# VH-VL binders against Protein broad-minded (TBC1D32), part 17

Target 1, 124 residues: Protein broad-minded (TBC1D32), of Homo sapiens (Human) (q96nh3r1119to1242)
Amino acid sequence: GIHPVYFCSTHYIEMLLKAELPLVFSAFHMSGFAPSQICLQWITQCFWNYLDWIEICHYIATCVFLGPDYQVYICIAVFKHLQQDILQHTQTQDLQVFLKEEALHGFRVSDYFEYMEILEQNYR
Below, E stands for the ipSAE of ESMFold2; O stands for the ipSAE of OpenDDE; V2 stands for 0.75 times the mean of E and O plus 0.25 times the DockQ between their complexes.

## First folded at step 15 (VH-VL; framework fv_tafolecimab)

Design k2 (from g1 with heavy chain N33D Y103W; at its last look DockQ between E and O 0.76; V2 from the best seeds 0.00; counts 0 for: pae E 3.9 > 2)
Fold by ESMFold2, look of step 15:
Structure k2 (fold): chain C 124 residues (1-124), chain A 121 residues (1-121), chain B 106 residues (1-106)
Amino acid sequence: as target 1 above (124 residues)
Amino acid sequence: QLQLQESGPGLVKPSETLSLTCTVSGGSISSSDYYWSWIRQPPGKGLEWIGSIYYKGWTYYNPSLKSRVTISVDTSKNQFSLKLSSVTAADTAVYYCARLPIWGSYYFDYWGQGTLVTVSS
Amino acid sequence: EIVLTQSPATLSLSPGERATLSCRASQSVSSYLAWYQQKPGQAPRLLIYDASNRATGIPARFSGSGSGTDFTLTISSLEPEDFAVYYCQQYSRWLTFGGGTKVEIK
């Protein structure tokens, strides 16, 4: 039960990423790539081809039971998980390919539940 | 008081590499809060961002120049440098170094005085 | 990709007059826009950031407005030191500058 168009604005994604992961946020913009663009792709596709089936189920359940803002919090958690990979790929100039075409290896929604609860408390 | 000072040759021959150094004084280049940047201004024309570097060596370049630009940092000397390869007369400009805060907005808050580099035979 | 077009190229005014400078972006830059002043022989000086916030030490006669693609710098009453070239700069995708508006004495 979650419709891809029922997420917060791209402004909200940008604000949270700037507050939570400023070095990652600046690396995106300095590389000419808006982080909200990849978040829209992930959310619109319900992370299909980015997460394995079990993690997609966790994502859907989290958003259904905890609210649609969790679409954004999961994106921030993914950026936190990938922080070092993102910074590396800004230097090899393949960041957009990496984020759009490769699976989010090692990311599990359950590893970030506490973090996302903190995001909810701080920003909702 | 933080100061930035450009240095390097004022005359470069076509097809050669333009090399400049910016010396930072009154502050440390090894700061997690800033990028260190190069901007140029051809005589009588507007400003163009060339690129920026983080003290750990991470670089970001203007896509129109990226194939010819190398920016590097030497934290032990509190300096960062610009190399622009295969120059032509179109690369004649005043070259500025500048500081770019990471936290907040990405505008240049401190500038060097600028140095004119002329490309001619 | 993002081009900033400033208009007019030259604005001829007298001291005490209001100056209105335009900056248009080819794509939305949200509020990621700054304004600089540059006097002859000097490096640019930051005036406005995030479209509307005055930088430290900038007089209240300078104000910025706009978002998305259309931005304005206003100087409410020109002082002699305000006759200079003004540049806008976006930081949404890479960092790019507009072509400048020269404010000159009439």
Scores: ipSAE 0.370, ipTM 0.798, lowest interface PAE 3.9, mean pLDDT 88
Fold by OpenDDE, look of step 15:
Structure k2 (fold): chain C 124 residues (1-124), chain A 121 residues (1-121), chain B 106 residues (1-106)
Amino acid sequence: as target 1 above (124 residues)
Amino acid sequence: QLQLQESGPGLVKPSETLSLTCTVSGGSISSSDYYWSWIRQPPGKGLEWIGSIYYKGWTYYNPSLKSRVTISVDTSKNQFSLKLSSVTAADTAVYYCARLPIWGSYYFDYWGQGTLVTVSS
Amino acid sequence: EIVLTQSPATLSLSPGERATLSCRASQSVSSYLAWYQQKPGQAPRLLIYDASNRATGIPARFSGSGSGTDFTLTISSLEPEDFAVYYCQQYSRWLTFGGGTKVEIK
């Protein structure tokens, strides 16, 4: 079974992604896997395989100082950053491989602070 | 009122390509809120999703049919089409086109009347 | 692939009786489940979406419940026009339909 903390996070991720990025959300469902599973993989690994050291530090610092909910907000921000790539990879039928194995090139946590603040205001 | 209508040959020979077109009226296919989908139903059997397309040309296919299915959209004609290659008797079915919202609930709210396609030599 | 199993295959009832149809998913689909009604020679008609939301124009006698893997469609009091085949459909991972339940006159 899934731990209750992960369960709550899963639903929260699904809810936010559905509301904020409906095309991305649909891409996951129509491609046969859940976005929350990708998020949980990122979070569990602290983005170790996906972000450079500086951005990992920003991720951790953000979650420590602003609260654990920002783990979810960062995931949503990452999906926003990857939106076009996600939609492109649905066509090539390698979305899951793309999200699980490739680094998050160009993503800067600091670029999405304003966006994450908006998420917090709207969903916390 | 939105209406969907399937059209195409009702008879296809084995190994040939099934080709159908869905004409949408009473609404634009170039809507950002919907996928346009094909579903089939063999006689006396259940329903099977074939695939869906977004007006920008993004497609999603049933994995079981992916290798044989091509769905396309023609926004200028307010139509979308289905091609199913290498057909066999197992592809005999009533084929429906339908509308599929994309706002997190992927149900089919509007359907065509369906068209029977029989695969026979 | 998520497999939806509907039971019973056939349900024989009389007008005025309560109908209870089951749809079981091979794995959790959360609340991403819809129900359809199909009469002979017609396309399916959407009844319920998101497990419990009644579609526009659907009579109040139709209701859906459940989450995760177990779902139920209930017709509180069968009308003559309700005798048809009912399908469930999940949209958690790809789109799949159940095998259907035929509600027939006893």
Scores: ipSAE 0.755, ipTM 0.902, lowest interface PAE 0.7, mean pLDDT 94
ESMFold2 (binder alone), look of step 15: mean pLDDT 93; pTM 0.929

Design k3 (at its last look DockQ between E and O 0.04; V2 from the best seeds 0.00; counts 0 for: pae E 3.2 > 2, placed apart)
Fold by OpenDDE, look of step 15:
Structure k3 (fold): chain C 124 residues (1-124), chain A 122 residues (1-122), chain B 106 residues (1-106)
Amino acid sequence: as target 1 above (124 residues)
Amino acid sequence: QLQLQESGPGLVKPSETLSLTCTVSGGSISSSNYYWSWIRQPPGKGLEWIGSIYYKGWTYYNPSLKSRVTISVDTSKNQFSLKLSSVTAADTAVYYCARLPLYGFGYYFDYWGQGTLVTVSS
Amino acid sequence: EIVLTQSPATLSLSPGERATLSCRASQSVSSYLAWYQQKPGQAPRLLIYDASNRATGIPARFSGSGSGTDFTLTISSLEPEDFAVYYCQQYSRWLTFGGGTKVEIK
């Protein structure tokens, strides 16, 4: 898999998450679960346990052709996709289990290309 | 100006449920910028976060108290409440309600109630 | 759980002296740290947030510094009303408080 090149700055993903998805950001901190930890898990595993092969290929291709920063943008996009679920699982107090053990159903990298481009323009 | 005021019985018997209410005035509890929190302080000891609630009903609890804590919000009354079940002497403390901002890095307590002492005794 | 250790437990000083209070975290909390002042019979009062930002209405003699695991609250010149207990609080993961430092009059 692709190594997290930019994860040395855990602050970067937190900054983006706070800015883009403040309620999700709050959910992580208040639940004692760092968003950088789940992102690291996703990236280090190349989303193997979370995305189907087609989406993994899209992920890899995106990072290769558009740059390693898109590892972070993909994570933010995934959080955006999961926003309602994340907030719901904060109520049931199983956010960590949800994020670590469940697949990212319905997430398509292509659906978030425009969003990620906006992230790049605003934060790169 | 924003004010928070705790209310409830000051004496609770062991194994019973501690119940407190925080009344917020000078501001709406139905704000997207804040959590509403409970913190307690045993006599002569430090502070312990109990839990927080968002006006939409989302709750966050201290893991050490999660199994016994229920926090609820009543937006119509501009109040939020704490229930702590199966209390023991260890739950004797001054209980504070407080506001927790979400903006910036957030998650500090900028406004506090005066606190109410709850003693657990037979 | 992130544990905050405050030192010293008690600090005995005279008015006009400089007070330096330490708060150490068991793991990095970045800048997600606040300081509170608590006087007897009163609720805590927010002094510093985000490690170094002074809360509204807080005198300039109070300052916070640090990041990661080591934080310091400094009172440049103690006033009589500054003798109290001071707590640090992290909000990186959940919310936890330090054990407090009592600043008492010498």
Scores: ipSAE 0.705, ipTM 0.890, lowest interface PAE 0.7, mean pLDDT 94
Fold by ESMFold2, look of step 15:
Structure k3 (fold): chain C 124 residues (1-124), chain A 122 residues (1-122), chain B 106 residues (1-106)
Amino acid sequence: as target 1 above (124 residues)
Amino acid sequence: QLQLQESGPGLVKPSETLSLTCTVSGGSISSSNYYWSWIRQPPGKGLEWIGSIYYKGWTYYNPSLKSRVTISVDTSKNQFSLKLSSVTAADTAVYYCARLPLYGFGYYFDYWGQGTLVTVSS
Amino acid sequence: EIVLTQSPATLSLSPGERATLSCRASQSVSSYLAWYQQKPGQAPRLLIYDASNRATGIPARFSGSGSGTDFTLTISSLEPEDFAVYYCQQYSRWLTFGGGTKVEIK
């Protein structure tokens, strides 16, 4: 079994997204699809079927070793990774289908450790 | 076959920096499946996790020690190291290096070095 | 911080007896608990992970049970080599160890 994920409020995801990735925030706003909807799905499923197994292990390790706020920082890192793809999906159903049905291909938690550390320092 | 061996000075003066190296043999430190860890045990007392490092350089530290600890990795030598600054007598302990597997979601230590005693005294 | 309290601190028994060691967590750790054995002058050895799973090469006389806050390590019939110190370790939030239970010969 998968290590328990600590629940963290996702209400700050939209604030951080606006501050860190304003173009992505605007894409969600234009589409009418809330970023928290997909983030909750990712977080509650521990990114199962979205990430390779080893990357899920890194995700769980950040939560265990650094705390549940890393669930938010990982979501922001995913949005940073997918920024160009997200900007090309402007309709609610199109953006929603893209984010829910496609694997987060190429995203590795280990590539974003430094970025997430900076997010923690700036927004903790 | 996998072996971990601690090395470094056994005596450190108060206020100085404790510095240890762990040499990994019979396996590669450059593996996506493992973190590499330091644990210590004061004489006659229990165990304390100090921190862990991923071979790409990312670290996790025990919050109680974080301000004084640096763990680093040298993949070319198959080694990782510990520096603990501003030591006091309370830092006297046996220091172990250990392996922490990631692939089972278990954050427990499956391979340990033999340990090295570091004494902090004037 | 999750504090693990092991009891008793010392357990004095004879070979062949059953040993029951307790580990209590200050808050739930689910089943994310490991047990280690440490003999004098040696590094700890992993016995049990995920509360109840024996590590490779660990004899069947060692068993673990519990979840949440209360965990037990049982040694069904003590062998001479089982007289050692036993530590629990949680990995639900950070990594912390209990204070240990010394199993000594009576």
Scores: ipSAE 0.350, ipTM 0.768, lowest interface PAE 3.2, mean pLDDT 87
ESMFold2 (binder alone), look of step 15: mean pLDDT 93; pTM 0.923

Design k4 (from g1 with heavy chain Y54W; at its last look DockQ between E and O 0.04; V2 from the best seeds 0.00; counts 0 for: pae E 2.2 > 2, placed apart)
Fold by OpenDDE, look of step 15:
Formats: structure tokens, sequence, C-alpha cells
Structure k4 (fold): chain C 124 residues (1-124), chain A 121 residues (1-121), chain B 106 residues (1-106)
């Protein structure tokens, strides 16, 4: 079975993504894989294969100081950052490969602090 | 009231391309809230999603049919179309066009009456 | 691919009886499940969406329940017009339908 913590996180991610980025949410469903799977991969690897060291440090610091919920908020922020690319890669039908194998170019955790604060206010 | 109507040849020869058009009336196809979809049902069997298209041309296909399916949209005519290449007898089915919401719940709320397409030599 | 298995394949009942139809998913689909009714020669008609929400115009005798992998469509008291084939459909990953349950007159 699925661990309750994982289950809750999965649903939380989907809920937020559905509300904040409905087109991205739709793209995942229609592409046949769950956004939570991507998020889990990012989080489990601490974004090691996706962010540079500075941004990884920002990620870790954010989660340590602001709380574990920010793991989800950062994932949503990343999806927001990648929104146009995600939609484009749905058309080329390589979304899963794109998200699993490519680095998050240009993503800065600090650029999304305000956005994540809004998420926290609305969903925590 | 929204209405969908399938049209096209009811008979297609093996290896040829099945071509259908769905005409939407009572509503605009140029809506950001819906996918426009094709579903088929072989005689006496269940339902199979073929694919969906967003009005801007984004397409999603059933992986089992992806290599043979092309869905297009014509906003000027308020229509969307299905092309299925290299058909065999297994493609004989009633083909439905349907509307599919894209925000949160992906069910088919409006359907055409369906059109039977028989693949036969 | 998520496979939906419906049971029973055929359900023979009389008007006024309670009908209970099952739909099981090969993996969790959360609440992303819809139910349809199809009569001979007609297109499917949406009954339930998001597992438990009744579609507009659907009589109260129809209800849906379940989450994850196990779902149920219940018709509290069968009317003559309810004898038809019922399909479940998931929209968690791509879109797939169950094999259907035929509700026929006993």
Amino acid sequence: as target 1 above (124 residues)
Amino acid sequence: QLQLQESGPGLVKPSETLSLTCTVSGGSISSSNYYWSWIRQPPGKGLEWIGSIWYKGWTYYNPSLKSRVTISVDTSKNQFSLKLSSVTAADTAVYYCARLPIYGSYYFDYWGQGTLVTVSS
Amino acid sequence: EIVLTQSPATLSLSPGERATLSCRASQSVSSYLAWYQQKPGQAPRLLIYDASNRATGIPARFSGSGSGTDFTLTISSLEPEDFAVYYCQQYSRWLTFGGGTKVEIK
C-alpha cells in the first residue's frame, strides 16, 4: 500500500496544481502520468540532477526554515516556471522525458518566494 | 443547447484512411474549457477513447492508436475531425464525438449520436 | 495503462429492486471516475463524475461512491428505463473505460 504521508502529499500536490496551474494539471492527466511522480523524484533527489548547487541550497534552506510544506510549493513553482515548456512538450508527446531528464534551466528559488508565500497563505 | 454530429463515410476499405468530421452547434468550439474528443465502440463491445484536441490544436491520443490517429480542429467551421490510417476490420465501430472538460474532471458530458464505420473489402 | 474491471457482467433484476454495480481499477485513480448509461442504439449518457457527483438532470436514485480502486454505482430502485449497459471511466491517467455491466430485466 501507499504510505499515508505519501498519499497525503500526492493529493496535496495534485490539489494545488489543479488550482494554480490547471492547464499543466490537464497536460499530465492527458499524457498518462502523475505530476506527483515527478515531484517525488525531484524531492527524493533533492533536485540534485535538476538544480545547481546554489539553488539546491536555497531549496534545502527554504524547507528547513519555512517548513516541509515548501517542498510542495517549490514543486508547484517549478511547474509554473516550466508551464510553457510543459505545454509545448505535451504537443511533442515527450513531456515525461522532458521532466525526468532535463535540468530546470533558469529556475531560481528566490524568484518564487512571493509566489510560495501566497500558496502558503491560501493552502496551509 | 450544445449538439455534436458525426459525419463521414460509413464504409472504408482495409488499409485506407477512415475520415470523420464532428460538427458542433449551439456552442463554440473555440473554448479554453473543453477538449473535443473521439470515442469508438466496436459492435457489442465497450468504449475506447481515441483522442482529444484543444481548440488551439493541442492533441492527446490513446497510446494504442497514436501512430495511426490524427485529430484536427477547424474553428472557422466549428468542427473537428478524425483520421485513422491503415484501418483493419478491428477498426469497425460506432464512432462518437464528444465534449470533454479540461479543468479537473475529464468526463464526457455531451456526445454525438455516433456513426457506424465498417471496414470491409 | 489503468484497467477498469466491472462486475458483474450482467445483472438481472426486477423493477423496484436495488442495483449495485462495481468498478475496480488496476491502480488508484483517486476520485477521477465517471459512470455512464448506454441504451441500445444511443450514445452513452453521463450519470456520475468525480466518483460521487451526480450529473445535471440525473435522478436521485443514481448514486456513486468509492475512491482509489473500488467504486460503486447504486440504483436505489430500478425503473423500467434504467435497464441498460453501464460503463465506468477513469481519467487519472489517460482515459479508459470499463467493460460494462448490463442491467437486464429478470
Scores: ipSAE 0.671, ipTM 0.883, lowest interface PAE 0.7, mean pLDDT 94
Fold by ESMFold2, look of step 15:
Structure k4 (fold): chain C 124 residues (1-124), chain A 121 residues (1-121), chain B 106 residues (1-106)
Amino acid sequence: as target 1 above (124 residues)
Amino acid sequence: QLQLQESGPGLVKPSETLSLTCTVSGGSISSSNYYWSWIRQPPGKGLEWIGSIWYKGWTYYNPSLKSRVTISVDTSKNQFSLKLSSVTAADTAVYYCARLPIYGSYYFDYWGQGTLVTVSS
Amino acid sequence: EIVLTQSPATLSLSPGERATLSCRASQSVSSYLAWYQQKPGQAPRLLIYDASNRATGIPARFSGSGSGTDFTLTISSLEPEDFAVYYCQQYSRWLTFGGGTKVEIK
């Protein structure tokens, strides 16, 4: 069985997204789709339908070993990974469908460990 | 049968760096399914997790030690290592290496025999 | 940091007696708790994981119970080989161990 860890602060997600990825923040604002809505869905499902099983294990490990704020840092890393796709789907007006219904194409937690460490250093 | 064996100097001078190596045999350190860990036990006291490493190099450290600890891996030798800097007498302990499955429950299923490291002049 | 407090520190019993060991967490760890046995000169051995599941090869006389903050390891009838130190370990946030309970022969 998978160890679920979740914590969500909608203002914290919004603050970090605005600071780190202002173009993505603006895309969500223009679309009317809240970034916290998709982050909550990912977190409460432990990314089950979005990541390979090994990557889900890595997600849980970051939260247990580094703290629950890593739930937010992983979401920011996902947005960074998908930035070009998010901007494209804002133009086509299907951002919500893309984020809720499609896999997180090629996202690996291990590719973003260093980035998330920098987020922790800057925002903890 | 998987076995873990600690090696390194048993005596370290204060303010120097403690260095240990764990050799894994009967299995591969290059597995996505495990973290490789260091735990210590001061004489007559309980156990303290130091940190864990994934074979591609990512690490998790005990927050109380993280400023002084480096764990590294050498997959070509099937080994992982511990460096603990600026040691004092409080770092005298039996040091264990251990395996940690990633499967959502974080308990140590295989342990080395342990090696005593004494910090003394 | 989640502190695990084990009690009693020492439990003096005879073979055949029932041993009850307590582990109390400073905040909830849900069911993310393991128990280990350590004999002199040996590394710890996993007994119980996820509060109540016996590890492979562990005799049925060992059982774990509890959730949240209060956990118990029970040895239903002590064998000579069961006189050892027992540690609990949580994995809810980081990995921390209790101080241990020594089970010794009376």
Scores: ipSAE 0.468, ipTM 0.802, lowest interface PAE 2.2, mean pLDDT 88
ESMFold2 (binder alone), look of step 15: mean pLDDT 93; pTM 0.920

Design k5 (from g1 with light chain S92K; at its last look DockQ between E and O 0.04; V2 from the best seeds 0.00; counts 0 for: pae E 4.5 > 2, placed apart)
Fold by OpenDDE, look of step 15:
Structure k5 (fold): chain C 124 residues (1-124), chain A 121 residues (1-121), chain B 106 residues (1-106)
Amino acid sequence: as target 1 above (124 residues)
Amino acid sequence: QLQLQESGPGLVKPSETLSLTCTVSGGSISSSNYYWSWIRQPPGKGLEWIGSIYYKGWTYYNPSLKSRVTISVDTSKNQFSLKLSSVTAADTAVYYCARLPIYGSYYFDYWGQGTLVTVSS
Amino acid sequence: EIVLTQSPATLSLSPGERATLSCRASQSVSSYLAWYQQKPGQAPRLLIYDASNRATGIPARFSGSGSGTDFTLTISSLEPEDFAVYYCQQYKRWLTFGGGTKVEIK
């Protein structure tokens, strides 16, 4: 069985991504894998393989001070940051490899605080 | 009212390339809310999704057909096309073009009437 | 790949009877399931989407239910025009169809 916390987070990610980034959401479905799987990988690794140390600290601090829901919001923000790349990699049929193995170049947690606040207001 | 119409040769020889075109009328193919898709149905059998394309040229293919399928879009003609290479008798089917919404529910709401393509020597 | 298994393969009923069609997924598709009706020589027609939402213009006698792996299409009272083949389709991962259920007149 799926752990209740994971289950809720998975559905929450799916719901938010569907609403906020429908093209990205469709890219995942049409590519045959779930966005929540990518998010789980990021979260369980604390973005260690994807963000630099400063951004990891920002991620952790954000989740500690603003709440665990921000784990989801950060994932959505990352997808927003990667939206164009995601859509390009669907064309090259290497989306899963791109998301699992490449660093999140240029992503800054602080750049998406306003966006995440909007997500919180709309979905929390 | 939106209408889709398939066109192309009804007979293709083995090892050749199947080529079909879907003409969309009553609506623009350059819509951000839809994929444009090909589905086929062998005689007396079920349905198989072949692939879908976004008006910007982004494509998604059925993994089982990916190596042989090419879908393209021509926004100026309000058309999209299917090419299936190296065909065999197993590719004999009625081929449908259809519209696929992109808002979290990926069903086919509008279909062409379908065109039979027979692979035979 | 998510495989959809429809049962029964053939359902023989009389007009006015209740039809219950099953669609089972090899893994969870959440509510990402659609149902289609296809008559001979015609393209499929969308009946239900998101497992339970009736498409525009579809009579109220058609209803869909289920989530996860088990789904059901119900025709409360069969009309003569309802005798056809019915397909389920998932859109959780890629797009796949079930093998179909033929509803034929007894």
Scores: ipSAE 0.712, ipTM 0.896, lowest interface PAE 0.8, mean pLDDT 94
Fold by ESMFold2, look of step 15:
Structure k5 (fold): chain C 124 residues (1-124), chain A 121 residues (1-121), chain B 106 residues (1-106)
Amino acid sequence: as target 1 above (124 residues)
Amino acid sequence: QLQLQESGPGLVKPSETLSLTCTVSGGSISSSNYYWSWIRQPPGKGLEWIGSIYYKGWTYYNPSLKSRVTISVDTSKNQFSLKLSSVTAADTAVYYCARLPIYGSYYFDYWGQGTLVTVSS
Amino acid sequence: EIVLTQSPATLSLSPGERATLSCRASQSVSSYLAWYQQKPGQAPRLLIYDASNRATGIPARFSGSGSGTDFTLTISSLEPEDFAVYYCQQYKRWLTFGGGTKVEIK
């Protein structure tokens, strides 16, 4: 079987995304591309090929030390970081290609640590 | 040759704040590759991880202690510190500082000698 | 929340004997397990990481095995310096330690 966190993560991702970043949620909805689809790819690959090595280490540490729900919180933080890019690529109808093909330039786990703590406080 | 050394008061009264400092020598606390950690051991008992800090300031805390713990870093002094508030006799322990790599597996490769802190009076 | 249970609590043996120490996790920790040795008045010393890899400078008589929930530290032939307390530690989720096994002179 499927790890229980994966089972809950798809609904949890959409719930949090709708609450925290409604414009990003709408962009995914209008594009027909599920947010959980890209988040699953990021999570299961530990962001390999998307983040530099130091940030991959911080992702793993965050999940180990703060709990597996942080897999979801990190994904929401990435969407927050990329919000303007996501909205632009919805306009050009290439959102899926952008998210699957492009590195997450400029995203650092450390820049969003306080935000993710707020997500934990409000939604866990 | 990396060395870690704990310092601070050995006696703390109940309800007060326990405060310890770890001084790092023979290496830099500002290394991007390490977390800096506190671990404690009550006399005759096992080990408990308290928390860890990255030199840029973000922290990870043991959930059972999180409401009472603050770990901080002072890179200019090559030191990191522990504050544990509202202590009771149950907080009597040997307190160790230790180094934790951010890569690979999360085991403590360097330890201080430890310092006993007794909560009583 | 992952509890590590070490057994036996005390192992009384003579120098030259084989020691076998057990660590059982309440949930799978895959291979994210380390072993430490602690002598009286000293900090713990890393022996084994990732269940089976010896740390730098650790003699070959120390070996670790296991995966998932059941782990073993073996000392193939005890030397006088090996009489100490041994702890396992998991790093699958948070960092927790077992309660220890004391290896003492019979």
Scores: ipSAE 0.244, ipTM 0.742, lowest interface PAE 4.5, mean pLDDT 87
ESMFold2 (binder alone), look of step 15: mean pLDDT 93; pTM 0.926

